# VHH binders against Bifunctional D-cysteine desulfhydrase/1-aminocyclopropane-1-carboxylate deaminase, mitochondrial (DCD): the designs that were tried, part 6

Target 1, 364 residues: Bifunctional D-cysteine desulfhydrase/1-aminocyclopropane-1-carboxylate deaminase, mitochondrial (DCD), of Arabidopsis thaliana (Mouse-ear cress) (f4hyf3)
Amino acid sequence: SPPSWASHLRPLPSHTFSLAHLPTPIHRWNLPGLPNGTELWIKRDDFTGMELSGNKVRKLEFLMAEAVDQHADTVITIGGIQSNHCRATATASNYLNLNSHLILRTSKLLADEDPGLVGNLLVERLVGANVHLISKEEYSSIGSEALTNALKEKLEKEGKKPYVIPVGGSNSLGTWGYIEAAREIEEQLNYRPDDLKFDDIVVACGSGGTIAGISLGSWLGALKAKVHAFSVCDDPDYFYDFVQGLLDGLHAGVNSRDIVNIHNAKGKGYAMNTSEELEFVKKVASSTGVILDPVYSGKAAYGLINEITKDPKCWEGRKILFIHTGGLLGLYDKVDQMASLMGNWSRMDVSESVPRKDGVGKMF

## First folded at step 17 (VHH)

Design V4 (from T3 with F27R T31D)
Fold by OpenDDE, look of step 17:
Structure V4 (fold): chain B 364 residues (1-364), chain A 124 residues (1-124)
Amino acid sequence: as target 1 above (364 residues)
Amino acid sequence: EVQLVESGGGLVQAGGSLRLSCAASGRTFSDWAMGWYRQAPGKQRVVVASITSGGDTKYSDSVKGRFTISRDNAKNTVYLQMNSLKPEDTAVYYCAAGIPLTNYLTGEVKYRYWGQGTQVTVSS
């Protein structure tokens, strides 16, 4: 059943799947550069699974349930060439014995070429997703909805029963994923003896569904934390409007501008990184052991540090929960850019005094 | 195509025992849950027992202590050991498999894949 504080929202989901490994852990995150007394914690939504890793599976628990309830045999979704959502959707589809079709946006030059097997593409293709490449120009001129609908119609003519999931799973139904995440966080806090309470929640924003859910949950529920979203594409105003649409679709009766603070963290643009961003990701990995994807959580964390740096006093003594939204596989697309940041390696020099014998080294 | 085939049903006297088996074949996944349902004459189909891929089990109150659900993942088979059978246990028993679809409001669980059922008759 829905959280008590969300029971008034409409429509309520009819069904849900348990797909993610929940609850995801919350632990301290000793990120360098924090002000005095500031505590940073991290919600590890990257631990929701391996192939399903990240924030998207929370939405898919509802969206896939609706698909199955509607007797769909096929799922269609859309995203960037390294979309975590698309990967998660493909995996979830496979998990549920559904066919999946992914419309993946790429450059014009690459739209007619084999997309390869890097990162999310490897998983998507391994699980048997049907990949449809579209150029950025076509995507821009035609639109996400029209593209998915066109494919839906085609598949229907072929006798399939397709269910369309929008970009990032970001619709009213998908919003319930992070409404539930808010409840989960509340529950985790309630079991703690130290009465931990967060002043702030920080999360990346790519399509708006995650921030809609977590901000609404924080607002309506017991968390009452200020939610800071860092947009990794487009602009804050776009997402305020988009989130408002989701809130209105749930008849929440709240203003997006009241419940979430959206910061521009897109940098050079979606899935594009500056050297400083990548250096930051590397630094975070080396210093904390937490690996951030450069597209979403990396930009959000980088944005957070920038905000803190601008006004350290404002953040002093605050307890911040950062939501890691996954995306590790996408990092493989940045290997060439990050190569210069990597540590040293060497050929192991084994002394001749070390005995050698054939067959001593056992292998599986 | 996923197929579930039940076996082990039959006629047994009250107090007796039966062991039902359900073998899953086709495009199945090891992380699927499996369960047993039963439908008595003139009654609705009800859940008897369920087992997760991890081995967590649930039982209806009416069969607790008497029935045991287990699974062999290597064989992709689920079992229902039924002891101390009662006439009221008479029903068609159905095997179910898949990722449980949960009604968000009621918590009721449904499965996508079902067997054809096996008749269990317990005589007085």
Scores: ipSAE 0.771, ipTM 0.913, lowest interface PAE 0.4, mean pLDDT 95
Fold by ESMFold2, look of step 18:
Structure V4 (fold): chain B 364 residues (1-364), chain A 124 residues (1-124)
Amino acid sequence: as target 1 above (364 residues)
Amino acid sequence: EVQLVESGGGLVQAGGSLRLSCAASGRTFSDWAMGWYRQAPGKQRVVVASITSGGDTKYSDSVKGRFTISRDNAKNTVYLQMNSLKPEDTAVYYCAAGIPLTNYLTGEVKYRYWGQGTQVTVSS
């Protein structure tokens, strides 16, 4: 059943699956250089799974349940070639014994060639997803809805029963993934002995469903934290309108601009990184052991630190919960750009005079 | 395609025992959950027992202590041992398997794959 503070939303989901490993941990995150009394905490939604990891699996628990309840045998979705959503969808589909079809946008020159096996694409191809390449130009000209509908019609003519998931899993049904995450956070705080309460929640915004869900849950529920979303693509005005559409689809009766503050963190654009962003990801990894993906959580955390640096007095004494939305596999797409930042290596100095006694070529 | 085939039903006197079997084919089911359901004439299909991929079992209150669910993954088979049978246990018994699909409002669990059922009749 929904949280009591969300039971008035319509429509309610009909079914769910349990796909993610939940609850995810909340712990201190000791970044250097924070203002007096400012505490940074992290919610580890990168731990929702390995190949299913990230924020997308929370949405898929509802979306895949609807697909199966409607007797779908196939799932269609769409995104960039390194989409974490497409990878999570391919993995979840295989787990649920459903075929998956992924429409992946890439450069015009590469759309007619083998796309390779880097990062998320490796996982998708390993689980046997049907990969359909399009150019970025075709994507922007035709649109995600028309592209997925065309594939849906083709598969229906072949006698299949496809279910279409929008980019990022971000429709009103998918929003329930982070409405439930807000309940999860409330419960985790209630079981603590120390009355911990967050003033702020910080999260990356890629397609809008995550920020709609967590913002609505914070507003309606007990958290009452100010939600800061850091958009990694498009513009904040676009996302205020998009989130409003999701809220209206839930009959929530609230204005997006009242429940979330959206900051522009796209830098050079979606999936493009400045050297400063990658240096930040490296510094966070080396100083804390937390690995931020460069596309989502890395841009959001970098954006947060820049906001704190611009106006430290605004952040003094605040308790901030940063939601790590996963995306580790996307780091593998940044190897060339990050190479100069990486630690050194050496050839092991060995002595030829120390012979192996238990057989040449043994692994142990 | 996944197929589930129940067997072991029949007519039995009150107080007696039956052992139902469910043979799965088309996939090794060791990583799926399994369940037994029953439907009496004119009634809704209801859960009787379930067993997770890890071996954890659950039973409805009406059968606790009398029925035992078990699985033999080497034979792709799930069993329901039914003891101390009562006339109200009369029903068609169905095997179900898969990843549990949960009704969000009620918490009721259902599965994607179902057998055709086996009749159990308990006479006084």
Scores: ipSAE 0.647, ipTM 0.858, lowest interface PAE 0.8, mean pLDDT 91
Fold by ESMFold2, fold request of step 21:
Structure V4 (fold): chain B 364 residues (1-364), chain A 124 residues (1-124)
Amino acid sequence: as target 1 above (364 residues)
Amino acid sequence: EVQLVESGGGLVQAGGSLRLSCAASGRTFSDWAMGWYRQAPGKQRVVVASITSGGDTKYSDSVKGRFTISRDNAKNTVYLQMNSLKPEDTAVYYCAAGIPLTNYLTGEVKYRYWGQGTQVTVSS
């Protein structure tokens, strides 16, 4: 059943799956240079799974349940060539014994080529997803709804029963993934022996469903934290309007601008990184052991640190929860750009370290 | 392709015992939940027992203490041991399996895959 504070929202989901590993940990995240009394905490939604990992699996628990309840045998979705949503959908589809069809946009030069096996593509092709490439120009001119509908009609003529999931899984049904995450956070805080309460929640915004869900849950429930979303694509005004559409689709009766603050963190644009962003990801990894993906959580955390640096007084004394939305498979798409930042290697000198006869040659 | 085949049904006198088996083929059975359902003449199909992938069991009140669900992952098979049978246990028994699909409002669980059923008749 929904959280009691969300039970008035309409429509309610009909069904759900348990696909994610929940609850995910909340722990201190001690970045250097924070203002006096400022506490940074991290919620590890990158631990929701391995191949399913990230914020997307929470949405898929509702979307895939609707697909199965409607007797779908096939799932269609769409995104960028390294979409974490498409990877999670392919994985969840296979796990639930459904076929998946992914429409992936890439550059015009690459749309007619073998897309390779880097990062999210490896997982998608390994689990047997049907990959359909389009150019960014075709995507822009035709639109995601027309593209998915065309594939849906083709599959229906072949006797299939497709279910379409929109970009990022971000429709009003998918929003329930992070409404439930807000309940999860409330419960984790309630079980603590202290009175920890967060002043702020910080999260990346890619397609809008995550920030709609966590913002609404914070506002309706007990968290009451100020939610800061860092958009990694498009612009904040677009996302205020998009989130409003999701809230209206739930009959929530709230204004998006009252429940979330959206900051622009896209830098060079979606899935493109500045050298400064990649340096930050490396710095966070080496200083804390937390690996941020460069496309979502990395841009959001970089954006947060920049905001703190610009106006430290605004953040003094605050307790901040950063939601790590996963996406680490996308890191492998950045290896060439990051090469100069990586640590060195050496060949082990065994002539001085191993004075005895060689071992038997066993693997482990 | 997932297939579930029940066996072990038949005619038994009240107070007797039967052991039902459900053999699964296709994907790995061990990471799915399983359930036994029954449908008495003129009645709706209802849950009898369930077992999670981790081995946790649940029983309806009408069979608690008399029926035992178990699974043998090496044989890809699930069992229902039915003891102290009563005439009201007469039904077609169905095996069901899959990743649990949960009704968000009621908590009722259903499954994607079902067997053809096996008749159990308990005479007085």
Scores: ipSAE 0.668, ipTM 0.865, lowest interface PAE 0.9, mean pLDDT 91

Design V4 (from T3 with F27R T31D)
Fold by OpenDDE, fold request of step 21:
Structure V4 (fold): chain B 364 residues (1-364), chain A 124 residues (1-124)
Amino acid sequence: as target 1 above (364 residues)
Amino acid sequence: EVQLVESGGGLVQAGGSLRLSCAASGRTFSDWAMGWYRQAPGKQRVVVASITSGGDTKYSDSVKGRFTISRDNAKNTVYLQMNSLKPEDTAVYYCAAGIPLTNYLTGEVKYRYWGQGTQVTVSS
């Protein structure tokens, strides 16, 4: 059943799947550069699974349930060439014995070439997803909805029963994923013997569904934390409007601008990183052991640190929960840019005094 | 296409035992849950037992201590050992498989794939 504080929302989901490994843990995150007294915690939604890793599976638990309930045999979704959502969708579809079709946006030059097997693409193709490449120009001129609908119609003519999932799983139904995440966080806090309460929640924003859910959950529920979203594409105004649409679709009766603060963290653009961002990701990895994807959580964390640096007094003494939204596989697409940051290899020099005998080392 | 085929049903005296088997074939996944349901004459189908891919089991109150659900992943088969059978256990028993679909409001679980059912009759 829905959280008590969300029971008034309409429509309510009819069904749900348990796909993610929940609850994901919350622990301290000792990120360098925090002001005095500021505590940073991290919600490890990257631990929701391996192939399913990240924030998207929470949405898919509802979206895939609807698909199955509607007797769909095929799932269509769309995203960037390294979309975590698409990867998660493909994986979830596979688990549910559904066919998946992924429309993946790439450059004009690459749209006519084999997309390869890097990162999310490897997983998607391994699980048997059908990949449809579209150029950025085509995407821009045609639109996400029109593209997915076109494919839907095609598949229907082939006798399939497709269910379309929008970009990032970001619709009113998908919003319930992080409404439930809010409840999960509440429960985790309640289970604790201490009085831990978060002042702020920080999360990356790529399509708006995650921030819609978590901000609404925080607002309606017991968390009452200020939600800071760091947009990794487009602009904050776009996402305020988009989130508002999701909220209205749930008849939430709240204003997006009241429940979430959206910061521009796109930098050079979606899935594009500056050297500074990558250096930051490397630093975070080395100093904390937490691996951030450069596209989403990396940009969000980088954005957070920038905000803190601009006004450290504002953040003093605050407890912040950062939601890690996964995306580790996306790092494989950044290996060329990150190579210069990696210098920790050498030819092993073994002393001649070390005894040697042929056949001592076994390889099986 | 996924197919579930039940076997092992029949007539047994009260206090007796039966072992039901359900073999899954087709495009199945090891991560799927499996379960047994039963439907008595004039009654609704009800859950008897379920088992996750990890081996976690659940039983209805009416069969706890008497029935045991198990699975052999290598054979893609689920079993229901039914001991101390009672006349009230008389029903058509159905095998179910898949990722459980949960009703968000009620918590009721349903499966996508079902067997044809096997008759179990317990005589007094």
Scores: ipSAE 0.816, ipTM 0.922, lowest interface PAE 0.4, mean pLDDT 95
Fold by OpenDDE, look of step 18:
Formats: C-alpha cells, sequence, structure tokens
Structure V4 (fold): chain B 364 residues (1-364), chain A 124 residues (1-124)
C-alpha cells in the first residue's frame, strides 16, 4: 500500500514488481574539502542491481507492472545511445520475459552504423533488446512521443501488444518509484539509534521523474529535507515545468518550485564532460572508492561540491544525503577521454633468480 | 515460451502423503518465484504455498505443518510434499511461476505462468 502521507494521491498504482535489490544502503561519504561539521552521506541506488543498477529500476517496478497487467508482450522505450533507462528497461523486460524495443538517439553519421557494444549497449544487446537507431536530428524534428507511437503502431500491425515507456520512465506512474524511495529512506532512518536526520537531499536530474518522486516524498513525508536537483541537460525551468506536470498528474496540489531546488549542472551538455569533471570523478573514485557515472551522479556531485565551495558557511553543520543513481556502464563510453587519468601500470620484471618450473602455474 | 508441467497427483487415503513436482521449461529466469495453488470443486483457486528464488517459503494456514514447498534451481523444479492429507485437500493443484505481480493496495500476488494442473483426491 502507498505511504500514509501519499495515500491521497491519484491515481494510485494498481500493481508493482519487486525487481530492485532493496533497501539500498546509506553510509557516510567522506569527500575531501567539506566544510566544518558538514556530513555527506550517500544512498547507494547504484546497488539496486547489476544490470538493473541505478534509479531507473524503481520506476520500472511500477511501469512494468502496468505493462504486464495490461497484457503487454512488448515494451518500447527511448533514450540516448548510452541511456541507463533503456538498459534497465531491456533487462527488466528480459526478467519478465517480454520483448523490448529501444529507440536510441545517436549522431547522424552513426545512425546507419552498428552501434557497437560499449557500456549499456553491451547489456542491451546481450539480453536481446531490439535496437532502433535514430539521429539526433530526427529525434528533434519528430519528437519522442511520435517516435514511440510510430513504432507501437508498427508492432501492433505485426500482432504485438506493445507498452510504451517514456524517456527515463518519467511519468506520473514512474514517479511512485521515488515516492517509495522516500519511504524507504524514512524507514532506514527510523531504525537508526543515532536519530540521523538529513537537511538536504541531492540528486541528479535527467528526465525529471526521480526528482519529482523524491522531492514529493520528502515534502509529504517525514524527511522534510531540502531537495537539490542538479540538471544534467536542458535547463532548470524546463524541469520545473516538467516536474509540475508529473505532480499535477498525481493531483498532488504542490508547486514544483516549492519542493525542489534545481541547479544547472549540464556543463558542456548532456553526456558531455569537461576534463575537470572527469578528473573529479577519478578523484572521488580514488579517494572514496565510490564510482560515479560521468553523465549523471558525477555531474551532480561535482555540482554539489561547486556549490559548497562557493558558500561554505551555508553548508556548515548540515547533513546531506546524496543519491547515487547508478550508471557505471556509462563510464566505458568515456574510456578514451579518461585514459590519461588512469593509474600507472608496468611490465612485471621478475628476477632471474626466481626459480622457474614448467607446469607450476595452473590456469585451470 | 515458458511451460510448467505438474506431476505426482493421484488418489490417496486420508492421512497419506503425496509429492507433487512442477518442472519449468523455456525462457525462465532464475530469480522467479514459484508456487502451488489449488482449486476445489465449486471453489475459487487459492494459494497453497510459495517459494522465492532464495528459498523463502510461505504457506496457507490450512496446510501449515503438513505441506512443504521446496525447489531445485538447477532443475527449475518446484516440489510440494503433502503429508497428513485430508479429504478437504482434494483439488486440482496448479503450479505457478514468475516474478510475482503484487497488487499495490492489497498485497495480493499473482503469477504470469501456470501449469495445466494435477488432480489430488483424498478419500475418507
Amino acid sequence: as target 1 above (364 residues)
Amino acid sequence: EVQLVESGGGLVQAGGSLRLSCAASGRTFSDWAMGWYRQAPGKQRVVVASITSGGDTKYSDSVKGRFTISRDNAKNTVYLQMNSLKPEDTAVYYCAAGIPLTNYLTGEVKYRYWGQGTQVTVSS
């Protein structure tokens, strides 16, 4: 059943799947350079799974349930060439024995070529997703909804029963994923003996569903934390409007601008990284062991640090929860750009004095 | 496509035992849950027992202590050991498998895949 503080929302989900490994852990995140008394914690939503890793599976628990409840045999979704959502959707479809079709946006030059097997593409193609490439130009001129509808119609003519999931799974139904995440966090905090309470929640924003859910949950529930979203594409105003649409779709009666603070963190653009951003990701990895994806959580964390640096006093003594939204496989798309940042290697030089004997090194 | 095939049903005297088996074939996922349902004449189908991929089990109150559900993941097979059978246990027993679809409001669970059923008759 829905959280008590969300029971008034409409419509309520009819069904849900348990697909994610929940609850995801919360632990301290010791980033260097934090102001005095500032505590940074991290919600490890990257641990929701391996193939299903990240924030998207929480949405899919509801969206896929609706699909199955409607007797769909096929799922259609859309995103960038390295979309975590598309990867998660493909995997979830596989788990549920559904066919999946992914419309993946790429450059015009690459739209007619084999997309390869890098990062999310490897998982998508391994699980047997049908990949449909489109150019960025086509995407811009036609639109996400029209593209998915066109494919839906085609598949219907073929006798399939497709269910369409929007970009990022970001609709009113998908918003319940992170409404539930808010409840989960509340519960986790309630079991703690130290009465931990967060002043702030920080999360990346790519399509708006995650921030809609977590901010609404924080607002309605017991968390009452200020939610900071770092947009990794488009602009904050776009997402305020988008989130408002989701909230209105739930009849929440809440203004998006009251419940979330959206910061621009797109940098050079969606899925584009500066050297500084990548250096930051590397530094975080080396210092804390937490691997941030460069597209979402990496940009959000980088944005957070920048905000803290701009006004350290404002952040003193605050307890911040950072939500890691996954996306590790996206790093593989950045390997060339990151190569110069990687650790050293050497050919092992074994002394001649070390005894050699045939057959001592068994590999099987 | 996923197929579930039940076996082990039959006629047994009250107090007797049966062991049902259900083998899943096709495109199955290892993390799927499996369960047993039964439908008596003129009654609705009801859950008897369920087991997760991790081995967590649930039983209806009517069969607790008498029935045991188990599974062999390597064989994609679920078993129902039925001891101390009663006439009221007479029903068609159905195997179910898949990721449980949960009613968000009620918590009721349903499965996507079902077997053809096997008749269990317990005589007095």
Scores: ipSAE 0.763, ipTM 0.906, lowest interface PAE 0.4, mean pLDDT 94
Fold by OpenDDE, fold request of step 21:
Structure V4 (fold): chain B 364 residues (1-364), chain A 124 residues (1-124)
Amino acid sequence: as target 1 above (364 residues)
Amino acid sequence: EVQLVESGGGLVQAGGSLRLSCAASGRTFSDWAMGWYRQAPGKQRVVVASITSGGDTKYSDSVKGRFTISRDNAKNTVYLQMNSLKPEDTAVYYCAAGIPLTNYLTGEVKYRYWGQGTQVTVSS
């Protein structure tokens, strides 16, 4: 059943799947450069699974349930060439014996070529997803809804029953994923004897569904933390409007501008990184052991540090929860850009005095 | 296509035992849950027992202590050991498998895949 503080929302989900490995852990994150007394914690939603890793599976628990309830045999979704959502959707579809069709945006030059097997593409293609490439220009001119609908119609003519999932799974139904995440966090905090309470929640924003859910949950529930979203594409105004649409769709009766603070962390653009951002990701990995994807959580964390640096007094003594939204596989798309940051390798030099005998080393 | 085939049903005297088997074939996954349902004449289908991929089991109150659900993941088969059978246990027993679809409001679970059922009759 829904959280008590969300029971008034309409419509309520009819069904849900348990797909993610929940609850995900919360632990201290010793990121360098924090003001005095500021505590940073991290919610490891990258641990929701391996193939399903990240924040998207929480949405898919509801969206896939609706698909199955409607007797769909096919799932259609859309995203960037390295979309974590598309990967998670393909994986979930496979587990449910649904056919998946992914519309993936890429450059005009690459739209007519084999997309390869890098990162998320490897997983998607291994599980048997049907990949449909579209150029960024076509996407921009045609639109996500029109593209998915066109494919839906085509598949219907072929006798299929397709269910369409929007970009990032970001609709009113998908919003429940992170409403439930808010409840999960509350429960985790209640279990603790130290009365830990967060002043702030920080999360990346790509399509708006995650921030809609977590901000609404924080607002309505017991968390009452200020939610800071770092948008990795488009602009904050766009997401305020988009999130408002999701809230209105749930008849929440709240203003998006009251419940979330959206910061611009787009940088060079969606899935594009500066050298500084990549250096930051490398530094964080080295210093804390936490690996951030450069597209979402990396940009959010980078943005957070920048905000703290601009006004450290505002963050002094605060407890901040950062939500890691996954995306590890997407890092493989950045290996060429990050290669210069990596240098810790050598050919092992074994002394001639070390005895050698044929067959001593066994292979597994 | 996923298929579930039940076996092991039949006629047994009160106090007797039966062991039901359900073999899943087709595109199945080891992380699926499996369960047994039964439908008595003139009654609704009800859950008897369920088992997760991890081996966690649940039983209806009416069969607790008498029935045991188990699974062999290597064979993709679920079993229902039924001991101390009663006339009230007479029903068609159905095997179910898949990722459980949970009703968000009630918590009731549905499965996508079902067997044809096997008749269990317990005589007085």
Scores: ipSAE 0.812, ipTM 0.924, lowest interface PAE 0.4, mean pLDDT 95

Design V4 (from T3 with F27R T31D)
Fold by ESMFold2, fold request of step 21:
Structure V4 (fold): chain B 364 residues (1-364), chain A 124 residues (1-124)
Amino acid sequence: as target 1 above (364 residues)
Amino acid sequence: EVQLVESGGGLVQAGGSLRLSCAASGRTFSDWAMGWYRQAPGKQRVVVASITSGGDTKYSDSVKGRFTISRDNAKNTVYLQMNSLKPEDTAVYYCAAGIPLTNYLTGEVKYRYWGQGTQVTVSS
């Protein structure tokens, strides 16, 4: 059943699946250079699974349940060629014995070629998703709704029963994934032996569903934390309007501008990184062991640190929960850009003065 | 292609016993839950018993203590041992399997895959 503070929202989801590994850990995150008394904590939604990992699986628990309840045999979704959402959808579809069709945008030159096996695409092709390439130009001129509808009509003519999931799983139903995450955080804090309470929640904003859910849950529930969303594409005004649409679709009666503060963290744009962003991802990895993806959580964390640096008084004494939204597989798409940042290696010197044992080396 | 094949139904006197069997083929169900449902004439199909991949069982109140669900994961088969049968147990019995699809409001579970059903008739 929904959290009591969300039971008035309409429509309620009809069904769910249990797909994610929940609850995910909340622990201290020891980034250097924080203002006096400022605590940074991290919610590890990168641990929601392996191939299902990230924030997307929480949304898919509701979306895939609707698909199955409607007797779908096929799922259609759309995104960039390194979309974490498309990969999670392909994986969840296979697990639920549904066919998946992914419309993936790539460069004009590559749309007619073998797309390779880098990162998220490896997982999609390994689990047997049907991959349909389009150019970025075609995506921009036609639009995601028209593209998915065209594929839906084609599959219906073939006798299939497709269910369409929008970009990023970000519709009002998918928003329930992070409404439930807010309940999960409340329960985790309630079980603690201390009285930990977060002043702020920080999260990347890609397609809007995650920030809508966590912001609404914080506002309606017990968390009451100020939610800061860091947009990695488009602009904040677009996302305020998009989130408003999701809230209206839930009949929430809440203004998006009252429940979330959206910051621009786009940099060079979606899936493109500045040198500074990649250096930050490397620094966080080497100093904390937490690996941020460069497209979402990396941009969000970089944006947060920049806000703290710009106005440290606003952040003094605050307890901040950063939500790591996953995306590790997308890191493999950045290896060439990061090569000069990586740690070194050496050949072990085993000079003749080191005694050799007669025999065959075994693994064990 | 996923198939569920049921066996073991038939006619039995009140107080008697039957054992239903359901063999799953196609994709393995060892990670999936399995269960038995029944539909009496003119009535809705209702859950009788279920068993998780880990072996946890659940029974409707009307069959507790009389029916036992079990599974053999190596054979991808689920069983329903039905003892102390009553005329009220007369129904078509259906095997079901899959990842549980949970009703968000009630917690009731249903499954994607179903067998064709086997008739159980309990005479007075």
Scores: ipSAE 0.644, ipTM 0.862, lowest interface PAE 0.9, mean pLDDT 91
Fold by ESMFold2, fold request of step 21:
Structure V4 (fold): chain B 364 residues (1-364), chain A 124 residues (1-124)
Amino acid sequence: as target 1 above (364 residues)
Amino acid sequence: EVQLVESGGGLVQAGGSLRLSCAASGRTFSDWAMGWYRQAPGKQRVVVASITSGGDTKYSDSVKGRFTISRDNAKNTVYLQMNSLKPEDTAVYYCAAGIPLTNYLTGEVKYRYWGQGTQVTVSS
C-alpha cells in the first residue's frame, strides 16, 4: 500500500516486485573541506544489489511488475552504451525469465562495430540481452519513443509480447520507486534513537524519475528536506519541465519548481568527464572508501562541493543526505582516462628470497 | 520453458488423506515462491497454501491445521499433504510458482507460472 501522504496520487501502482535489497544504509560521509558545522550523510542506493543494482532497481520493482501483470514475455528499453538502466533492466528481465532488447546509442564510428564487453555491456551480454546499436545522431534525430516503438512493432510481428520501458525507467509509474524511497528514509530516521533530520537531499539527475520521486516524497511526507538535483545531461530548464510532466501524470497538483532545485553538473556532457571530475572521484575514494561512479553520483557530488565552495554561508550548519545512485560498472569505461591518477605498482624484489623446496606450483 | 506438472489427485473418502505433488521443470530458481490454489465448480480460484524460498508457509483459514505445504528444492517440487479431507475440499488444485508478484494495495501475491491442475474429489 502507498504511504498515507501519497495515497491520493493517481494512478496507484497495481503490483510490485521485491528486487532491491532494502533498506539501504544511511551513514556519515566524511568528505574533507565542508563548512563549519556542516554534516554530510550518504544513502547507499549503490547497495540495492550487485548486477541488479543502483537507483534503477527501485523503479524496476514497479515497471517489471506491470510488464509481468500484462503478460509480457519481452522487455524493450533504450539508453547510452554504458546505461546503468539498460544493464539493470537486462539483469531483472533475465531474473524474471523475460527476454530483453536494449537499444544502445554510441558514436557514429562505433555503431557498426562489435560493441565489446566494457562495464555495463559485459553484464548485459553475459545475461543474454539482445543488443541493438544506433548512433547518437540517429537517437537525436528519431527519438527514443519512435525507436522503441519500431522495435516493439517488429517483435509483435514475430509473435512476441513486448513491454517498453522509457529511458532510465522515468515515467510516472517508475517515479514510485523513489516515492517509496522517501518513505524508507522516513522510517530509517524514525527508528533512530536521536532526532536526526536532514535539511537537504542531494541526488544526481539523469532521466528525471529519481528526482521527481524523491522530491515529491520529501514535499508530501515528513522529510521536508530541500532537494537538490544535479543534472548530468541536458539542462535544468528541460528537467523542470520533464519532472512537471511526471508530477502531472501522478495528478500530484504540485509545481516542480517548488519541490526541487536543479543544478547543472554535466561538465563536458553526458558520460564525458573532465580531469577535475575524475580527480575528485579518486580523492573521494582514497579519503573515504566510497567509490562514486564518474557519470552520475560522481558528477553530482562534484557539483555539490562546487556549490558549497561557491557559497559556503548557505551550507553552514546544514545536514545533507547524498543519495549514491550506484553505477560503479561505468567506471571501467574510464580506465584509460584515469590511469595517471592511480596508485603505484611495483615488481616485488625477490632477489634475496629462497625458492621453496616442496609445494612448487601450488596456490598456497 | 518453465513447466509445472501436478500429480496425486483423485477420489478419496471424507476423512481421508492425499498428497499432491508439483514438479517444476525448465528454468527455476531456488528463490522462487511456490503455492497451491484450488477452484471449485462455479467458484473463483483461491489460494490454499504458499511457501517462500526461505520455507515460510501461509495457509487459508479453511485448511489450516489439516493441510501442510512443503518443498524439495533439489527436485524443484512442492507438496501439499491434505489430511482430514472434507467434501468441501473438492476442487481442481493448481500449482503456482515464480517470483512473487505483489498487489501494491492489498499485499496479495500471485505467480507467473501455473500448472494444468489436478482433480481432487472427496466423497462421503
Scores: ipSAE 0.677, ipTM 0.875, lowest interface PAE 0.8, mean pLDDT 92

